# Designs tried in a protein design chat: VHH binders against UDP-D-glucose 4,6-dehydratase (TGDS). Part 15

Target 1, 355 residues: UDP-D-glucose 4,6-dehydratase (TGDS), of Bos taurus (Bovine) (a6qlw2)
Amino acid sequence: MSVAGRAESLGPPDSFAKRVLVTGGAGFIASHMIVSLVEDYPNYMIINLDKLDYCASLKNLETISNKQNYKFIQGDICDSHFVKLLFETEKIDIVLHFAAQTHVDLSFVRAFEFTYVNVYGTHVLVSAAHEARVEKFIYVSTDEVYGGSLDKEFDESSPKQPTNPYASSKAAAECFVQSYWEQYKFPVVITRSSNVYGPHQYPEKVIPKFISLLQHNRKCCIHGTGLQTRNFLYATDVVEAFLTVLKKGKPGEIYNIGTNFEMSVLQLAKELIQLIKETNSESEMENWVDYVDDRPTNDMRYPMKSEKIHGLGWRPKVPWKEGIKKTIEWYRENFHNWKNAEKALEPFPVQPPFV
Short names: E, the ipSAE of ESMFold2; O, the ipSAE of OpenDDE; V2, 0.75 times the mean of E and O plus 0.25 times the DockQ between their complexes.

## First folded at step 4 (VHH)

Design n17 (framework vhh_sonelokimab_d1)
Fold by ESMFold2-Fast, scan of step 4:
Structure n17 (fold): chain B 355 residues (1-355), chain A 124 residues (1-124)
Amino acid sequence: as target 1 above (355 residues)
Amino acid sequence: DVQLVESGGGLVQPGGSLRLSCAASGFTFDDYAVGWFRQAPGKEREFIGAISWSGGSTYYAVSEKGRFTISRDNSKNTLYLQMNSLRPEDTAVYYCAAKYIPTHFYSRDDYAYWGQGTLVTVSS
């Protein structure tokens, strides 16, 4: 149900068909979602709530920052009084909840912070959204909640068996979100996406970290053997999935958002070395790789089926060769998108001392 | 049964104007982004313009910006293309098309529903 045309509203000058709260909007995926919503839905008011943590950048939203249907609010989802007041004053109709701590390696060192932000913060937000009677609450989760498997592709009915504190925090947050559907029939939808890559990603994750390391003449650091695989989905494809879920997603449902494109960390490193260093020599490529100790737990694969969302009309469409080229080009020009970007390239302690 | 039916085509003199209409039925029109494509004899189908599901955003091929205007009326389930200052090279079959996801409007392959087309001939 959409409003026809800009000039066909009989309300006040700032009357919008829907008011959408996007949490974590200065972050990676949510910034692409905001750009798409602001540009393609001028009858929607898009409200960005972000605390501006180390991995966020307002430069991710520079192209739309002055649009009439966009506003930025700095704040923390864990501040329950502030969040409740925000829902009342902004009259939120729809929530897209992206705000989270996402760095898996950091979660082994700062596990309590991940629980506080991802679990408590999500519970605060869904509670306030329920009290405000929002018409749709989309929770953004991860394929990592399933745990790994060499043999089995997970669907949305599969049990959650997370193996690291990040995945555990996301799985726990899903339980709080689902409880609002079960108890109140509050219209929540949960999404679980494959690894996402593209512009705007703080360069602590494998793809942008390897790109940035190589562009600064430094070696790719591989945890363990590099034989672990991940499925990669381009940022604009995942935005189209969220738009599909926003329009056609059924309350109480879960949707996997995945891709069949699977690559090992070692294969990824070799391809990036070939593209950035312009070499086809295997021995020369080996000079750009360093091996580090594996994480305390590190799943080999995160395979999942996405037939449910295919039934809504979504499929990934950006080929890897196109997406990776665009990503490499973006980091070449925009590495200083974050003031602390150089810190993302520093070695991370995999096995911390006794602390 | 989804249908998109174009109308308003015909013969027009160079410098003239035409307004094309596309009537949609069998789906929730105001949930879809819709656009216009054309195909000249012996050439590939090319993008002309598109409009978001709410009507708030419009997208044009750079060559047609200023001569063509796309609009929609969701209350009538109808898409329009106003064509001004027509030239012989505008002679083509004009198709309307609908896509659910309001991104990559220029990509023909992303449109799920297509009309049968209406012929526009610009000739003296």
Scores: ipSAE 0.000, ipTM 0.124, lowest interface PAE 20.5, mean pLDDT 84

Design n18 (framework vhh_7pa5_2)
Fold by ESMFold2-Fast, scan of step 4:
Structure n18 (fold): chain B 355 residues (1-355), chain A 122 residues (1-122)
Amino acid sequence: as target 1 above (355 residues)
Amino acid sequence: QVQLVESGGGMVQPGGSLRLSCAASGFTFSRYDMSWVRRAPGKGPEWVSTISWSGGSTSYADSVKGRFTISRDNAKNTLYLQMNSLKPEDTALYYCAKSFDYLTGYYPLDYWGQGTQVTVSS
C-alpha cells in the first residue's frame, strides 16, 4: 500500500509559500500573533525581529520556539543597513509592524527615545519593505492618536490630535506609512486598537500592574481621581482582528479595532481587589488603594467606532469576566517571565535619586 | 492539533457520481480556504479544487471543471466535493487539505488526512 500526500510523509517544504516578518515579536501583542501564525500557517515562515528590551520576553514564545516555520532574529529596526540586509536575505513577503516604545508615562521623561524608535524606526522599516516589493505592510497604531473626548466617538476619518509624546510618535509614524501608499501605491494598512490586556504583558500597565501589586500584598496606585476610562480588548481578540485585516483589509485603508467595554481606573482597581483579595467590604477595599499625582495631561476617554472592521466579519468574543480571570491566573504563575519584573511594581514615573 | 478526516469514497462505474466529505477539527475552519487534492498510484499530487473561507469563490482544475462541485458548511466544520460524470482517469486517493496561502488559495502544503479512495472502473 502506498501512503501519499500526507503532511508527515512530505515533511516541511524546502521553501515556504510566504515569509512573514513580525517586528517586536517577543513583546505582548505580537507574541500572541506569532503563536497563532506559527500554529495555524505551517507553510508560512514566521520571522521574529526583536531587540529584546526590558518589556520583551522570549518565554512568551516558548511553546513554538522549536517549530520549523519559526525563527528569531535579534536586531533593531533603527539599524537601516541591517534592516535592508534582512529583507534581501530573508525574502520577506508580508510585514506586521508591532515594534514600538509603548509606556505613555515614560514618554514624558524619554520623549526623544519614542521619536527615534517609533518614527525613525518605522520609516526605516517601511522604506526597506517598499524596496523589497513587500506585498502587504500592516502598521499597528493606537486609539490615542485621536486624542480624548467626553462627547464623541472617533471613526477612521476623524482628525488626529495626540496629547502625549507616545501618541504623537505613533501619529507621525502613520504619516510616513500612509505617504508610501499615496506616492507609490505601496500596499500598507494601518490599524488603531483600544487598550489590550491579557497574558504576556510586562506589568507596568494598569491591569497587570494592579494584579501583580495585589498578588504581592501591595496597594494599587491610582493616578489623579481614577475617573479616567479606557476601553479594553483581550489579546486573542486583537489577534483575530489582525488576521481579519491581513486577509480582507484593503491597501491604503485604516481600521479601528475596539470594544464598547469601557471601565474607569478606580472601578478596575475595585474589581481586581474583590477578585484577588476575596473581599466585598468597601472599608477593606480602601486599604488596597493609594492615590498619586497625575501627569500634566491625561485624557479622560479614548472612544472610537469599529463599524468598518465589523463589516469585514470581526467582533470581539472574549467577555471581560472570562478574560480578566485568565489574566489573573497567568500572572500568579508567570511573574518571573521577566528578569526585572520587580521594577515594574515601583511607582511611575520613577523619581531619579539625584538631579 | 489539526485533524482532517475524509470519507465518501468507493467504487463506481464510469458516468457515476460520488460525494466526498471532510470533517475538520483543531482550527477555526471558517477562517481558511480549503482544497481537495488527489494522487493516482505512482504519480505526484494533483490539485482538484479550492473554496474560499466564506464560500464566496471557488476554483477548479481544468480536468474536473463542469463535473465537480466544491462546497462547505462552516457551522459543521465540513468540506464537500460532489463528483459527477466520473471517468477512469478520476481514480485516485482524494485528500482534504487546509489551504493557508490566502492570496492564491491553490496549493495545499500541510494537514492532509489519510485520504479516501475513489475507483472508477467498468
Scores: ipSAE 0.000, ipTM 0.094, lowest interface PAE 24.4, mean pLDDT 82

Design n19 (framework vhh_7uia_1)
Fold by ESMFold2-Fast, scan of step 4:
Structure n19 (fold): chain B 355 residues (1-355), chain A 122 residues (1-122)
Amino acid sequence: as target 1 above (355 residues)
Amino acid sequence: QLQLVETGGGLVKPGGSLRLSCVVSGFTFSSYAMAWVRQAPGKELEWVSSISGSGYSTYYEDSVKGRFTISTDNAKNTLYLQMSSLKPEDTAVYYCARDTYYDFWSGYPDYWGQGTQVTVSS
């Protein structure tokens, strides 16, 4: 324990201009946010609160783990006493709330975990932040709250019609966050992001899962027809969007963070097979695809407009060609980033046939 | 052999309409995004429009929004660009492209056609 040395090295409590709490910081998107904040804002103290669930890895933060303006705290946002003590002890000025249960699991126990972590945990956190007089609270939500559409793009005024437990929990959490703005004028901002891809993502989602399957000489598992589409945004671009919202976002507002780059699961599989297996033959590419039963709730598209955040000066910069190559290269070197990575490659759970 | 063959270009008066077609062979049409790109005399290549492999998403350059419509016919392996309210500024060679790396901000097509000339003049 280097308490005395730490006190000397950190300086007085007012040595940092801002103290920023990032929840879920050992996870995918939040880890990129922390790396950016620690490297580019040495006058900010960055506090990472993470419970270290299955998809988290502290290796995501190894490049900044020893920086003077970074601190890791292991804890659960659902622990209301601990969260309140954290805000009192650390003197938090800003909250970036990424912590969420994102695993799509159809089991009874796991389904209720979405409500517990995403709704109850978010309510605990926003309550503690309000009591601590935090100057900005950014809630990270999802484009899935809109539900799917074949013919229209959703803007921030569109109604929420979530179709799965994850999206429902995120929509409910937004309501609790928004209630603090309506009731107290507490400075919250809500963001709704497209699908994000890049380094540090636990390989259970389509892009890193297909990359990892192909790199291990296994076939891409396509649910249903593979004609469902998603919009993809590179990890560093989403970090720039959060920085833009942090600097220029207005309290009480919602910001879509998306891209017009849309791809079907089948198109994605074909492109990844071409890049990883180095084949341009359609017949050879078919050898790397298996079709499996579709998920019970799987929207065809999650299209959204992002003109509002464009007005703040943000636009995606990383072309798909560059981002996907960097992502493929990262997984080739870093599959061992998670001790449980093999479990991520298992097929999505399907309810057993009733006999 | 991969081939993209454009047809439908020609001379048209301002305010007129043309439909460009691109017949594709050598790959599964629905597995790839497709794009139209144009080059006006003395200018660089300009992305015009893209359609996702599923056909559900279409994207347009600002100057052509509301005037051009991109579509596909999977049964005919054909990409279309329906052009209306044509302006002299639309005069260019129009190229069909297979777009495996396209994003809205920067196109990176991997295969191109030979092009078809569109001239808008009185």
Scores: ipSAE 0.000, ipTM 0.154, lowest interface PAE 19.2, mean pLDDT 82

Design n20 (framework vhh_8cml_1)
Fold by ESMFold2-Fast, scan of step 4:
Structure n20 (fold): chain B 355 residues (1-355), chain A 126 residues (1-126)
Amino acid sequence: as target 1 above (355 residues)
Amino acid sequence: EVQLVESGGGLVQPGGSLRLSCAASGRTFSSYAMGWFRQAPGQEREFVALISGSGGSTDYSDSAKGRFTISRDNAKNTVYLQMNSLKPEDTGVYFCAADQYYYDSSGYLPNEYDYWGQGTQVTVSS
């Protein structure tokens, strides 16, 4: 299953400066991180641990899959015996923990699965990493842990007030990660990112879903009024942020990874309709929008300050005009990157956990 | 199409204050990210400050942080730059700019902006 045997047949690559475990590496953000690490750090061994859930695709890694400093291991972070064995066998120095259930709408109907994967799985992983004496453990969290605010921008000292099961599971996982710093001085770093867009994202999230719907001559489905806003970062900018935290991030610290680029769901739909359908007519644009029932909870904004990571030398660099065009072009050619991509385009029922 | 007109520039002593205004025309003003840039003679335009369409997010150059405040009044289609503790290094022509798309990394790059004002001169003596 892994590519370790193939690499060994080409000669023993027994000396790497660091051995890096990336969890969820066949997923969206982690796949960009792996591509960057494999190409730019040939002296690092990059180990991808992924269970290959519905939103993952090994095609996200095709460009680097045969590189000598890369190996894939299929496995589940919730399998505590397997995870412990992996750390002992692979001699991990650094952990980048991306593996999670991330679909907010799904979290309302599968809340216990989100708790199991995001909380229990993270606890298993950080425990094994601590026992293995990993030198840096980066936990990838979300701006949604703050809850929403119309008037206040959150910094890393702000209280966590999650409002949906996904955000709750991420906030709880942060508590387990943070406790290892408090109790053991185990070198953890927590990141909280804005929404990310770009190639490799399974098209269940607003940007790739709307792009794919429109490219298939289907209407954008907007939850509620569409006046809720989100801040968006291009995938390669987020990778640069993680590299910055890896190099300069201080153990025990939290870093917001955000952007001032803020757009409502309705504004996003209109812009994508203009770009993909090539129309400026308001009446024509209305023909490409349908409104559906809102989520049980749907925060209006997730505003956060990122001055702390700016102090480390990172700022977003990819303009929206460039990033969105590249993203549209990627989905036009790569929609079948997932075997079940058409399923992502179906309206997802918003059902409260209580019936 | 958006038209931008700056005002409020002038001559000021070091340590003084100025408030710049940028008046915009157009029904899409509230959806535009707005930036302030400055240019000294013989130099390229540099980023000063940025505000999102809603006014909920702002950012500043390192030289402007703690001294300058950007704000907007969408009902008046106007963006403001309050400049305090002015230094000789702040001398230049100040331009407001509007991005048709929302603020992102492009907000730091002059060549990414769709619409520009004509500029207003700020001179800080000695």
Scores: ipSAE 0.000, ipTM 0.196, lowest interface PAE 17.0, mean pLDDT 83

## First folded at step 5 (VHH; framework vhh_sonelokimab_d1)

Design j1 (from s07 with S27R T98A K103L S107T T109P; at its last look DockQ between E and O 0.01; V2 from the best seeds 0.00; counts 0 for: pae E 17.0 > 2, placed apart)
Fold by ESMFold2, look of step 5:
Structure j1 (fold): chain B 355 residues (1-355), chain A 124 residues (1-124)
Amino acid sequence: as target 1 above (355 residues)
Amino acid sequence: DVQLVESGGGLVQPGGSLRLSCAASGRTFSSYAVGWFRQAPGKEREFIGAISGSGGSTYYAVSEKGRFTISRDNSKNTLYLQMNSLRPEDTAVYYCAADYEGLIWYTSPSYDYWGQGTLVTVSS
């Protein structure tokens, strides 16, 4: 390996060129980002901050856990004293802020926890980063802040119209992050991405949940019509987008990270049944789907214009068939990556009607 | 650990009523959400309804249409399931189940603690 060979020959540099804090680094997307940073930037110190909640796993970082340019710190971004001390001791140059509560179904049940982590935690973090004079702060947001559309494509200037507590908390957090640019010219960048899939995703989300249900001989549970669509990006494409924004993103700017690939929940279930149960029989596929009417659904699409990041030289490269095959293979052997993975296979609570 | 003990089951005529009790041990019971389930012979365990650990909110399966009422008495660490207008298809073993995080789940595998069950027979 050319990078590893040069790094081994010279050893670690006498001092690191940059020190990068990645919050939520034991989680899904951020763990892929950390692995890429540690392997590709041996002269950067990569600091993983994670509280290790149920969605996190240090196994996600096993391949790089012995590297000299990597360290893990267990902590909570909501602890303002801890965060202040962290910035005082670690001399952080760059912040990549991934830590969040992300499950839409949970956001209807644990709404104040989403406010606490996503809004308060982000505010604590950006305030401390500003005080420490961090060189760049990247906040990882979501396309869901735009709300849905049947016929409108969202660019970065489109108004935020979130339709669930998760999206609302991300939109509110964006406001706090952006205010530090507006008032102080603190160099923040905001990214808004399509939903991401791939290895390391806790199987409460629709793609890994359906994969895991089918691999355990259980039906895919479809809420509502199943006609709602989402755009899905493979994890390595998203990591490349974040690296592009890190290198070429302009302070104060927002970048959509989107794809033209989209799929309805029903189409997703049918594709996964074909791949995992190895059938094209319509009657057999019907036996693997169950409909439930126990939570709100949103039939809107989240189409984004991504021309700003295309202008920086990024486009998604991994086709769906390749990405989903790798994902299915990973869950077949790694379902127990999390202690309570089996609990993720159950429907999340929704208030039933009183009658 | 939390122990759950159901009681109040028995033989009842069609159209009759029963009140089931679920007695729970432990001083933290008020933080636990509790669900009621039933299992008829040869069938899967079926969700009936649940009550939150905090706030006193109740949730019911759509199929129950107001025949069943869930209540809780935290001073006695006891949950109740009032069943009215009973029909032969209500014959089942009835279970209560608790979630230590206080979440309501609509499926049985998601609950952490289970009672032994109490049999309800509606003779037709």
Scores: ipSAE 0.000, ipTM 0.181, lowest interface PAE 17.0, mean pLDDT 83
Fold by OpenDDE, look of step 5:
Structure j1 (fold): chain B 355 residues (1-355), chain A 124 residues (1-124)
Amino acid sequence: as target 1 above (355 residues)
Amino acid sequence: DVQLVESGGGLVQPGGSLRLSCAASGRTFSSYAVGWFRQAPGKEREFIGAISGSGGSTYYAVSEKGRFTISRDNSKNTLYLQMNSLRPEDTAVYYCAADYEGLIWYTSPSYDYWGQGTLVTVSS
């Protein structure tokens, strides 16, 4: 990557063209977004709001921590008074809302926390943004709001049929965000992305967890048969999608952010074992896999159509082989960026579904 | 669609100065962030600098700081690049770029509109 010479601002520090609030910026995807915005948009002030939960790390932002067009604010989106004050003081023009509880397994156990953070928190945020007359509000949702599919690909008009508490909370939050468009023509945009992988992700999700387990000479724990498939996007591609939506996304519209690359959890485990353990032996690979009980609800796949965002000029660019190697290498050096990373490697206790 | 047309390129001696202009079409020039890039033969396109829509903020590549000055006249729909103390390594095609959202990028693919470029040759 040609070190494109860092642009230095010669203007007065107060002459930013836009002020952008990014919530959840010490997280995974949002940290990439912030880094990209700070580096690529020198005339934008980037305000990172994060409560610094267990999966957050300011190390994700160390490369831009001293930049003049970057500001970190610790806070909770569920604190309505704080959020109101934030909008009054920071004069925010654009909101990118990433902050959410996202761990699906945890959502089965702590469903009300997910509702509180993802639904109530989003409602507080969009309300405050509306009152502050924000120019654009981007809500980051998930493909899981569509629910499990058989053979049909979901488009942006497909009904939401979430099958887990996380997806339900994200779907509910969408309703609130969309209602502001319907009622007030508040300029909201909703994105629904496939699974994202790459550096900076807390190692509780399948890819970072498997990588970290294997790098610590532990076995991958596969839920059920491992035949469930997911579409995986590299973090930089997703950031480009958000930048595309930020620039070209139409208010009131929803954009799927998907890829044709699909892989089963079992296949994922095998590939990671091959890469990390440097083996091509099937028998040896089996030594690195354990099967555990399945989730209460586990959708088999989330196929999405992404023609709408393609129409805006976005396409995924990073091949799996490249992205995953970069990811593996990053975790070798950065696993301990989180204080509780070891805890993430423990098997998640399968609790019976709330009857 | 905004059209950008660069002018002012030519042959100049080392140590000399040159002023490039970029004329933009359209009524909303002030809403665009505009910048300069250059591409030497066999090299990648590189960022020189950019200026905000209002002209209140200017950004430069570290390597060009102090030698090059970017300015704009919104009343004339024109972007300028003043180049001083020119060197043989400054030989390149110089491009004007515009972003319609008023965003400044140091990466070339992020800009929406491009000129055809003007050749600057620095040679004794």
Scores: ipSAE 0.021, ipTM 0.458, lowest interface PAE 5.4, mean pLDDT 91
ESMFold2 (binder alone), look of step 5: mean pLDDT 77; pTM 0.793

